# Designs tried in a protein design chat: VH-VL binders against Putative 6-carboxy-5,6,7,8-tetrahydropterin synthase (queD). Part 7

Target 1, 157 residues: Putative 6-carboxy-5,6,7,8-tetrahydropterin synthase (queD), of Pyrococcus abyssi (q9uxz4)
Amino acid sequence: MKRVVSIKRRIYWTKEFDSSHFLELEYESKCRRLHGHTYRVEVEIEGEPNEHGMIFDFNHLSELIKTLDHKVIVSEKWVRYEEGYVLIEKNDKLLKLPRSEVVVIDKPNVTAEYIAEWISERILENAGENVREIRVRVWEDPRSYAEITLTLKPQGS

## First folded at step 19 (VH-VL)

Design s3 (from q8 with heavy chain T50A)
Fold by OpenDDE, look of step 20:
Structure s3 (fold): chain C 157 residues (1-157), chain A 120 residues (1-120), chain B 107 residues (1-107)
Amino acid sequence: as target 1 above (157 residues)
Amino acid sequence: QVQLVESGGGVVQPGRSLRLSCTASGFVFSSYRMHWVRQAPAKGLEWVAAISYDASKKQYADSVEGRFTFSRDNSQDTLYLQLNSLRPEDTAVYYCAKIWYSNEWYFDYWGQGTMVTVSS
Amino acid sequence: AIRMTQSPSSFSASTGDRVTITCRASKGISSYVAWYQQKSGKAPKFLIYKASTLQSGVPSRFSGSGSGTDFTLTINSLQSEDFATYYCQQYYSYPLTFGQGTRVEIT
């Protein structure tokens, strides 16, 4: 008879979303121009089931990605606000968009790396004490992704 | 879990200064715009100030502009509100508050608040 | 600044009652309204955002509605733990502003 030493549990979730962005770069690049991607996000969460039998509620992930879907993602550094609108001024661009069409991330740029961080942070704030690890991959295209992993301190430690 | 803990409140005379602190935990503090909201005794809520994630941008209510200074130390997950030239009308519980992200300015988490009393 | 006029300032209700609180903005603010609950001696608790979306963990008896200038918070079948002060808040533009609050007291 085999003896179980430990049990590790993990959930996986994935979803695509369409968004646009541009990057602040010190060199010439097409990425400095406004363009869109079909992003794919992968989320893995390790932990123990809570009182409902869930490591994490998938609905939270759905809502989070919905927030990003069909939006212009910009850095907070580039924006100023008017009533109902976001003004984006960077890279010889001057955009005025309804706030509902913009996601302003608190990152110095809008790379896949920073998008992954942003997503992981939102998962973190909704994660219960039962969560031990959060891994987020953001695919900018089918060939390339950025990954962020958050390891959480166990409760009571 | 997200936690915000204010400190630094007290009783002071008009014209004096106080420095409030807010220690954050349970989230990546350096990636969030943060706010102060105050509540006078038996009164409603009043937005006071906001500071960007990197402290490059600061906004103040007209009632405190020029007297209050908002700052942060991301290495210590701490907010600061320097209260100068205090007035009796500044008497309030001061809350530090978190928002979801910089384009959604509702407060999903609040500290317990710290009481500031300005009286002769 | 956008003014949020909240009404009534206070009222008494009983458990099981359907209660409605109103908030009117001084100008059109789309759906950029949040609602909070505050119990005596405690910090406000986040309830609703985007006028009608419940924050996770908030009981389904709470609901929000409205767009433009008129917004409502409804508690369907008031429970004993719901007696508190409620605040609306606009986040359409800075400075951020709150309603005056509505105190829901027990009859």
Scores: ipSAE 0.902, ipTM 0.948, lowest interface PAE 0.5, mean pLDDT 96
Fold by ESMFold2, look of step 20:
Structure s3 (fold): chain C 157 residues (1-157), chain A 120 residues (1-120), chain B 107 residues (1-107)
Amino acid sequence: as target 1 above (157 residues)
Amino acid sequence: QVQLVESGGGVVQPGRSLRLSCTASGFVFSSYRMHWVRQAPAKGLEWVAAISYDASKKQYADSVEGRFTFSRDNSQDTLYLQLNSLRPEDTAVYYCAKIWYSNEWYFDYWGQGTMVTVSS
Amino acid sequence: AIRMTQSPSSFSASTGDRVTITCRASKGISSYVAWYQQKSGKAPKFLIYKASTLQSGVPSRFSGSGSGTDFTLTINSLQSEDFATYYCQQYYSYPLTFGQGTRVEIT
């Protein structure tokens, strides 16, 4: 008689990154000004080991977060491109920044919720059929986070 | 994981229209900028059009502007390319493609393509 | 529009050979170059971005280099699966443009 009825496997990974942003808000708030955070991202992935014995390669997570580190994060809604530069026009700002210093996310704002969504989506596109759940938390400061959980169905079902 | 499947190609006479479709799976389609790229027989690749994640911004190659219309239905994870006033030079395999990173415009995934032949 | 000119247009080679393909942009494009491999009847396959960064899963025998206007793709010790047509692409500005292709053929 076996004492173990099933096995559930999860991996956990975390990293900090430094970015600046501002929010589009219809009311007055200091968050409308360009400002920075040391974000902390936490990633949990549930699934089965793949052909290499991994649920997901931690190096992909590291490379993904490098994309955001030391960047200005802006919404696709606010930008135009001039060769080699991103022009950002919103909240009475007109910024012209080298393209390499900006991350343009395909979201209508740059809240912790949308940053977490953006991260979870890039994790998903590199997840094999062995992955069942992706959970991402993004902390803007030590006291608060936004969390996104993607529960996956087999592709084509 | 990521999959793009084009359809709607065929043989048509000059001046006629076709509508191409591309269905997507394996990624959150509504959060990605998408493109069409075409390849004439035994020729190189030509970028055709781009559409933003929410369809609010569109760009076209000069060769197709005014004749082609790019759209998307994010509820069905589907792209459309309406090809109007077709010319023999539009004869090509049409690919849909995605980018990984919104301000880095290289194509990390491509569909298998759908053939459009414009001849009388 | 930025013209991308590849050379040679075709190249005959044997397994084990070193193959070098060049791509020149009509104006400076920093390192905003990608490379693709296309086998006959198939969609292009993404290999390299930012002139020199290999996509995950691309064999290490592939490498890219260059910045500004002059770029190269090198296959160091050609394998049988590497016979294909190769394209460079600039993504510095719209309209996005490709080189005309380089066909790597078996001798």
Scores: ipSAE 0.784, ipTM 0.906, lowest interface PAE 1.1, mean pLDDT 92

Design s5 (from q8 with light chain Y92W)
Fold by OpenDDE, fold request of step 21:
Structure s5 (fold): chain C 157 residues (1-157), chain A 120 residues (1-120), chain B 107 residues (1-107)
Amino acid sequence: as target 1 above (157 residues)
Amino acid sequence: QVQLVESGGGVVQPGRSLRLSCTASGFVFSSYRMHWVRQAPAKGLEWVATISYDASKKQYADSVEGRFTFSRDNSQDTLYLQLNSLRPEDTAVYYCAKIWYSNEWYFDYWGQGTMVTVSS
Amino acid sequence: AIRMTQSPSSFSASTGDRVTITCRASKGISSYVAWYQQKSGKAPKFLIYKASTLQSGVPSRFSGSGSGTDFTLTINSLQSEDFATYYCQQYWSYPLTFGQGTRVEIT
C-alpha cells in the first residue's frame, strides 16, 4: 500500500512595540484611562513556498508593526478629523493629536483581540495564493494574549 | 489577491437614477473604510465619497452631496452607490477603492471601474 | 479644498530617460502625498505614499520626494512599460484631491 504524506510548512516572526490605548467599557475600570503597553506580536504563516522560495515576505511584517510602534491606537468610532489632527472623543476625554501619532483601527474597541484582528487583516491583504493560514498573537503583557487565526480556503472550495 | 469589481454602469438621461455595485474579495471587507473615485473621459481623478467600516459615517464631495448615497452590505462584501438626479457632468468611470486604514487616505487597491454615461 | 497643481500636463520621453513630475499643493500638507500610475484603459495603480515611501512590488526606479508644498515623482530610467499617466494625491484633509495628471508619452 502507498503511504500518503502531507507536508505543512510554517514561518514564525515576532516583534515588540510600544503603544497606548484606552477601552470603551460600560463599567468602571482603569482600562478606560489612557495607558500604555509593551505589546509583543507573534505571527505564524503556513503555506507553500512561492517562486522565490518564500511563504511570506518578513519585510511586510516589519513595516506593519513599525506603523503601530509609539502610537496611540484608537477606534474609528471615536474620531473626527481636523486638518492635520485626529480628534478623539470618548470616556470623557477629548484628545487632539497629530495624525502621525495615531493609528485608527476600524474596530468598535481597542482590545488586544481587535488589535490582533487588525494586524491579521493587513497580513492577509499581502498574502499570496500560496498562503493557507495566518495566526497572529498579541501579548498585552507577559501573561495575557489574544490570538486570531485566518484560514485561507483555496479558490473554488 | 485583493479584488474589487464594479458593476451597474450604463447610459442614462439627465435626471435619472442608477445604482452601482462593488464586490470585494481577498480581504476582510467589513473591517475597512471604502471610497468611490470617478474619472470623466480624458480627465483626471475626482474623489466622490467615503463610508466607514460599519456605515455609521459617510462623507461626500460637494459635487455629489444630496444626490448620491453611499451604502454597504458587509454580509455580502458589497458596496453600493446610488446615483440620483444624474447630470451630464457625472459622466465618468466610477472606481471603488480601498485604503490602508482610516487614518491613511491613499488608495492601495482599485476596481476596474464601471462607466456611467449621462446624456440627452 | 486643497488644490494639487501637477506639471507638466504631458511630455515625450525615451526609454532610459530620467523623468521628473512635479506636484504643488496650495498649502502645506507635510508628507501626505501619494502617487499613482494609470495606463490607458486601466485603473490607477498605487506607487508611493508618504511622499517618498515606495509601495511593495513597485520597481526601485520609481522614487518620490518633497515635503510641505512641493513634491516630485522621479523615474530614474524610463522603461517601455512606464509610459502612462501619473497622478499625485493629497490626503492631508478632506475632500481628497488629485493633481490633473501627467501623461508620459513615447518619443
Scores: ipSAE 0.923, ipTM 0.955, lowest interface PAE 0.5, mean pLDDT 96
Fold by ESMFold2, fold request of step 21:
Structure s5 (fold): chain C 157 residues (1-157), chain A 120 residues (1-120), chain B 107 residues (1-107)
Amino acid sequence: as target 1 above (157 residues)
Amino acid sequence: QVQLVESGGGVVQPGRSLRLSCTASGFVFSSYRMHWVRQAPAKGLEWVATISYDASKKQYADSVEGRFTFSRDNSQDTLYLQLNSLRPEDTAVYYCAKIWYSNEWYFDYWGQGTMVTVSS
Amino acid sequence: AIRMTQSPSSFSASTGDRVTITCRASKGISSYVAWYQQKSGKAPKFLIYKASTLQSGVPSRFSGSGSGTDFTLTINSLQSEDFATYYCQQYWSYPLTFGQGTRVEIT
């Protein structure tokens, strides 16, 4: 009988990025104003090594987070487009920003939970059949985070 | 693996209607803006329509506005394109396509297409 | 609508050749250009975005350049699998528009 019954493998990756945002809330809060965070993203991926011996390429994670860095993050619900610009209307704001300076997420708000979802979804697009689980944590400050876990079903179920 | 599969094409007479479908897999469909693009030999590739992740915003090419209706069912990971009052110039292969990044409108994945032929 | 004009309309070439395809926009569109490859009977395949950034998995023999109104797609050393039709697409504004295509044919 073997002393090792099975092997579980997981990788961990982390990076910070600086972005500004605001929240849509029905009640008064300072978070309704445009403001910034240094976010920290933690990524854990469980799976088997691919043909190159990797569960997932860390370079993809780095490139994904660069997309968010030094950007204004807004909800798709709040925007319209005008040649080269994003027009943002919400919370008594009307902003016209160059498209290259904005990230528009397909979520109804720009909470840490939805940012984590958005990141996890883009990781999933690049995940091979060797990946079983994707876990993303987004920290807005040192004390609190939001976490999203995607559990992937085997191909052909 | 991202996959898009169109269906519902066929041969119809001018003035008739047709309903196209596109099924999606390998990504979180309900979180992505989707598009239809068509290709005719005489006109090449033509963008047709776009729909937001929650279907609240839609936009159409001038050539089809008022005749085509784009919709989605996020519980079934499916897009629909209703083609009404079809004309011979609507003859094309119809592709569904997705974007990677919501405010960058290039198509990173395409379906294999479904053929619509409008003739007498 | 922004017109995208490709040249040449077709190009005969041999394996190993350097091929350059030009796309010109009817107005300034910054770098908001994508390129696609389409083989007969197949869907378009995404190659390049933002004029010059290769999609993951695209062979390094492909490159793009340009800004403003003039853009190019270059295949540095043509391979047998590269015989296809190539399209540029602007995504500066709706309606999204494509070039008319450039067919790269074997001699």
Scores: ipSAE 0.769, ipTM 0.904, lowest interface PAE 1.2, mean pLDDT 92
Fold by ESMFold2, look of step 20:
Structure s5 (fold): chain C 157 residues (1-157), chain A 120 residues (1-120), chain B 107 residues (1-107)
Amino acid sequence: as target 1 above (157 residues)
Amino acid sequence: QVQLVESGGGVVQPGRSLRLSCTASGFVFSSYRMHWVRQAPAKGLEWVATISYDASKKQYADSVEGRFTFSRDNSQDTLYLQLNSLRPEDTAVYYCAKIWYSNEWYFDYWGQGTMVTVSS
Amino acid sequence: AIRMTQSPSSFSASTGDRVTITCRASKGISSYVAWYQQKSGKAPKFLIYKASTLQSGVPSRFSGSGSGTDFTLTINSLQSEDFATYYCQQYWSYPLTFGQGTRVEIT
């Protein structure tokens, strides 16, 4: 009867970013207009330390969120490209923005749920076999968030 | 630990068809735009085709337009490239590749490639 | 389509050499250039994006520079594992296009 039978390890990281977006909705809503949020992202990663003693490198999280900061986030469904520009057509809008000012996500809409999913997917790409769970929360305001949890197969086999 | 594995290459006569497959693991496949890139022995690397995450948008290089068809099955994490009316100039190693996100079109991961040889 | 022309097409070098490979685009592409390394019998390996940003895990002896039409890949002190073929790629517009490659061989 040992006093400690197992160890569960988790890291936490958080950052704010400022972005604008709009939603594709079949009904009338103010969310169909271009508007902004100061988003807050929270990341929890469960796993074992790797060969460097880390579960996951916080620098990768910082660089990932930097790609979203001060950008217009749009769905891949709504865009075409001209050299150096993204053309966005949806909800009776036609926007032509420099490519560097836009993030195009491979999701059908730009909800907090899909933003959280997009973030979790990019974290997963950089996760080694030592990672068991990735949890991402995206807050659009102080009261509400969307959360995505990825539960990973052990050893990958 | 992103992994892409191509299959379906072979030796075939001009005018025949082949179907290439690419299986993916280590990422959420259904959320990524995917590409095929080929490398001919003498001609280097050539982008062949791209397909959006949901398969609703596709583009092809002029050299293969009308002959090749790109598709995906997101339930099986698999890409397909149907190669019809093959010509000797289609002889190449065919790679599937991914990008990091939709408006940055560099290939951060490649498969090992599958060889297609078109000769009589 | 945007043509990417690399120079030189090949050359021999010794371990420890500083190697510079150039890539010229047929029109302005800002900094939308990636670089790849390919060893014999292997798939290309991603090195650099946005002309100068190293991918995580790429040794710091690699660097990239340039904008507009003229780009360079530099290997500051060539190591034995660096003998390979190097490709530039523009991603300014479709169709995506590659340089013809530069083969770096041991002397």
Scores: ipSAE 0.808, ipTM 0.910, lowest interface PAE 1.0, mean pLDDT 92
Fold by ESMFold2, fold request of step 21:
Structure s5 (fold): chain C 157 residues (1-157), chain A 120 residues (1-120), chain B 107 residues (1-107)
Amino acid sequence: as target 1 above (157 residues)
Amino acid sequence: QVQLVESGGGVVQPGRSLRLSCTASGFVFSSYRMHWVRQAPAKGLEWVATISYDASKKQYADSVEGRFTFSRDNSQDTLYLQLNSLRPEDTAVYYCAKIWYSNEWYFDYWGQGTMVTVSS
Amino acid sequence: AIRMTQSPSSFSASTGDRVTITCRASKGISSYVAWYQQKSGKAPKFLIYKASTLQSGVPSRFSGSGSGTDFTLTINSLQSEDFATYYCQQYWSYPLTFGQGTRVEIT
């Protein structure tokens, strides 16, 4: 009897953050040097409203990205820890940075693809059964992005 | 929803071995550092071991070093803790636990625990 | 290893009371303290990290403070569901260590 047979809902959110990094590459590249970007992250989440009428709380996204902002992002593969410090050794660098100034990601490199994966994984941890899809884009500059899409099944299947 | 489920506990005699398992769901297991923490009866909590996301780095508490071996199978989203040369002081509930990211070592999710009893 | 000492070991309180639990580290650990709640027969539940930051979903009646060696967990208006044992944990360095616990009993 109804003209509307179903409703599909998505939310969109975006924020910039400033971070520095370098890449581990087998070939010579300026990206092997420590350098910075103003990253832009775009998040799209598809699902149904939860018990509070939200697909996903935008404040959780804001808090997540705050973790990356004004930080040096490094791979877990490159680090050791001393009390209060992260020691980073790769590409002929030896850096000793206060622990609060570094984000260590559990990825073998710090490409836009891996940053997008890292973000999508933390969104997934806080996604309820109402969420069907998480899409994350990370822009390193105005012309290029990496995108990760997670298509979700209900837990226990 | 993040879930961690331990199994493999039991009652064993001193000097014997036991293998604990922890199955994970609700997160991308292969991208997270994992831990074991134990709680002895009437005692507090004790950190036992940690393993990196790819199992390339491991650390153990002094009380278990050389006797316990931590491993993971990322294809099955499963952790293992091999408990060798068990002693009565190893009697505890054993929890697997997850951290949020690698340089902040607080445990945001815990399993329900599995009980290990070591007695003659 | 860094020793974490909690006080008091236990006490009784009524709903609506303000409860204060302290945790002292044997050396300076900056703000690298987490707090957990454990109810009888259950696993610990994560409450607070970095001494004062509440985990998402933790009621605002919980708060944490401190830096260096002295840390405090406060429950501003105790509720019946807050009956539990509370643990602090340092994550300044391995081995990671916990306080011995503070049992909060409701009367």
Scores: ipSAE 0.790, ipTM 0.904, lowest interface PAE 1.0, mean pLDDT 92

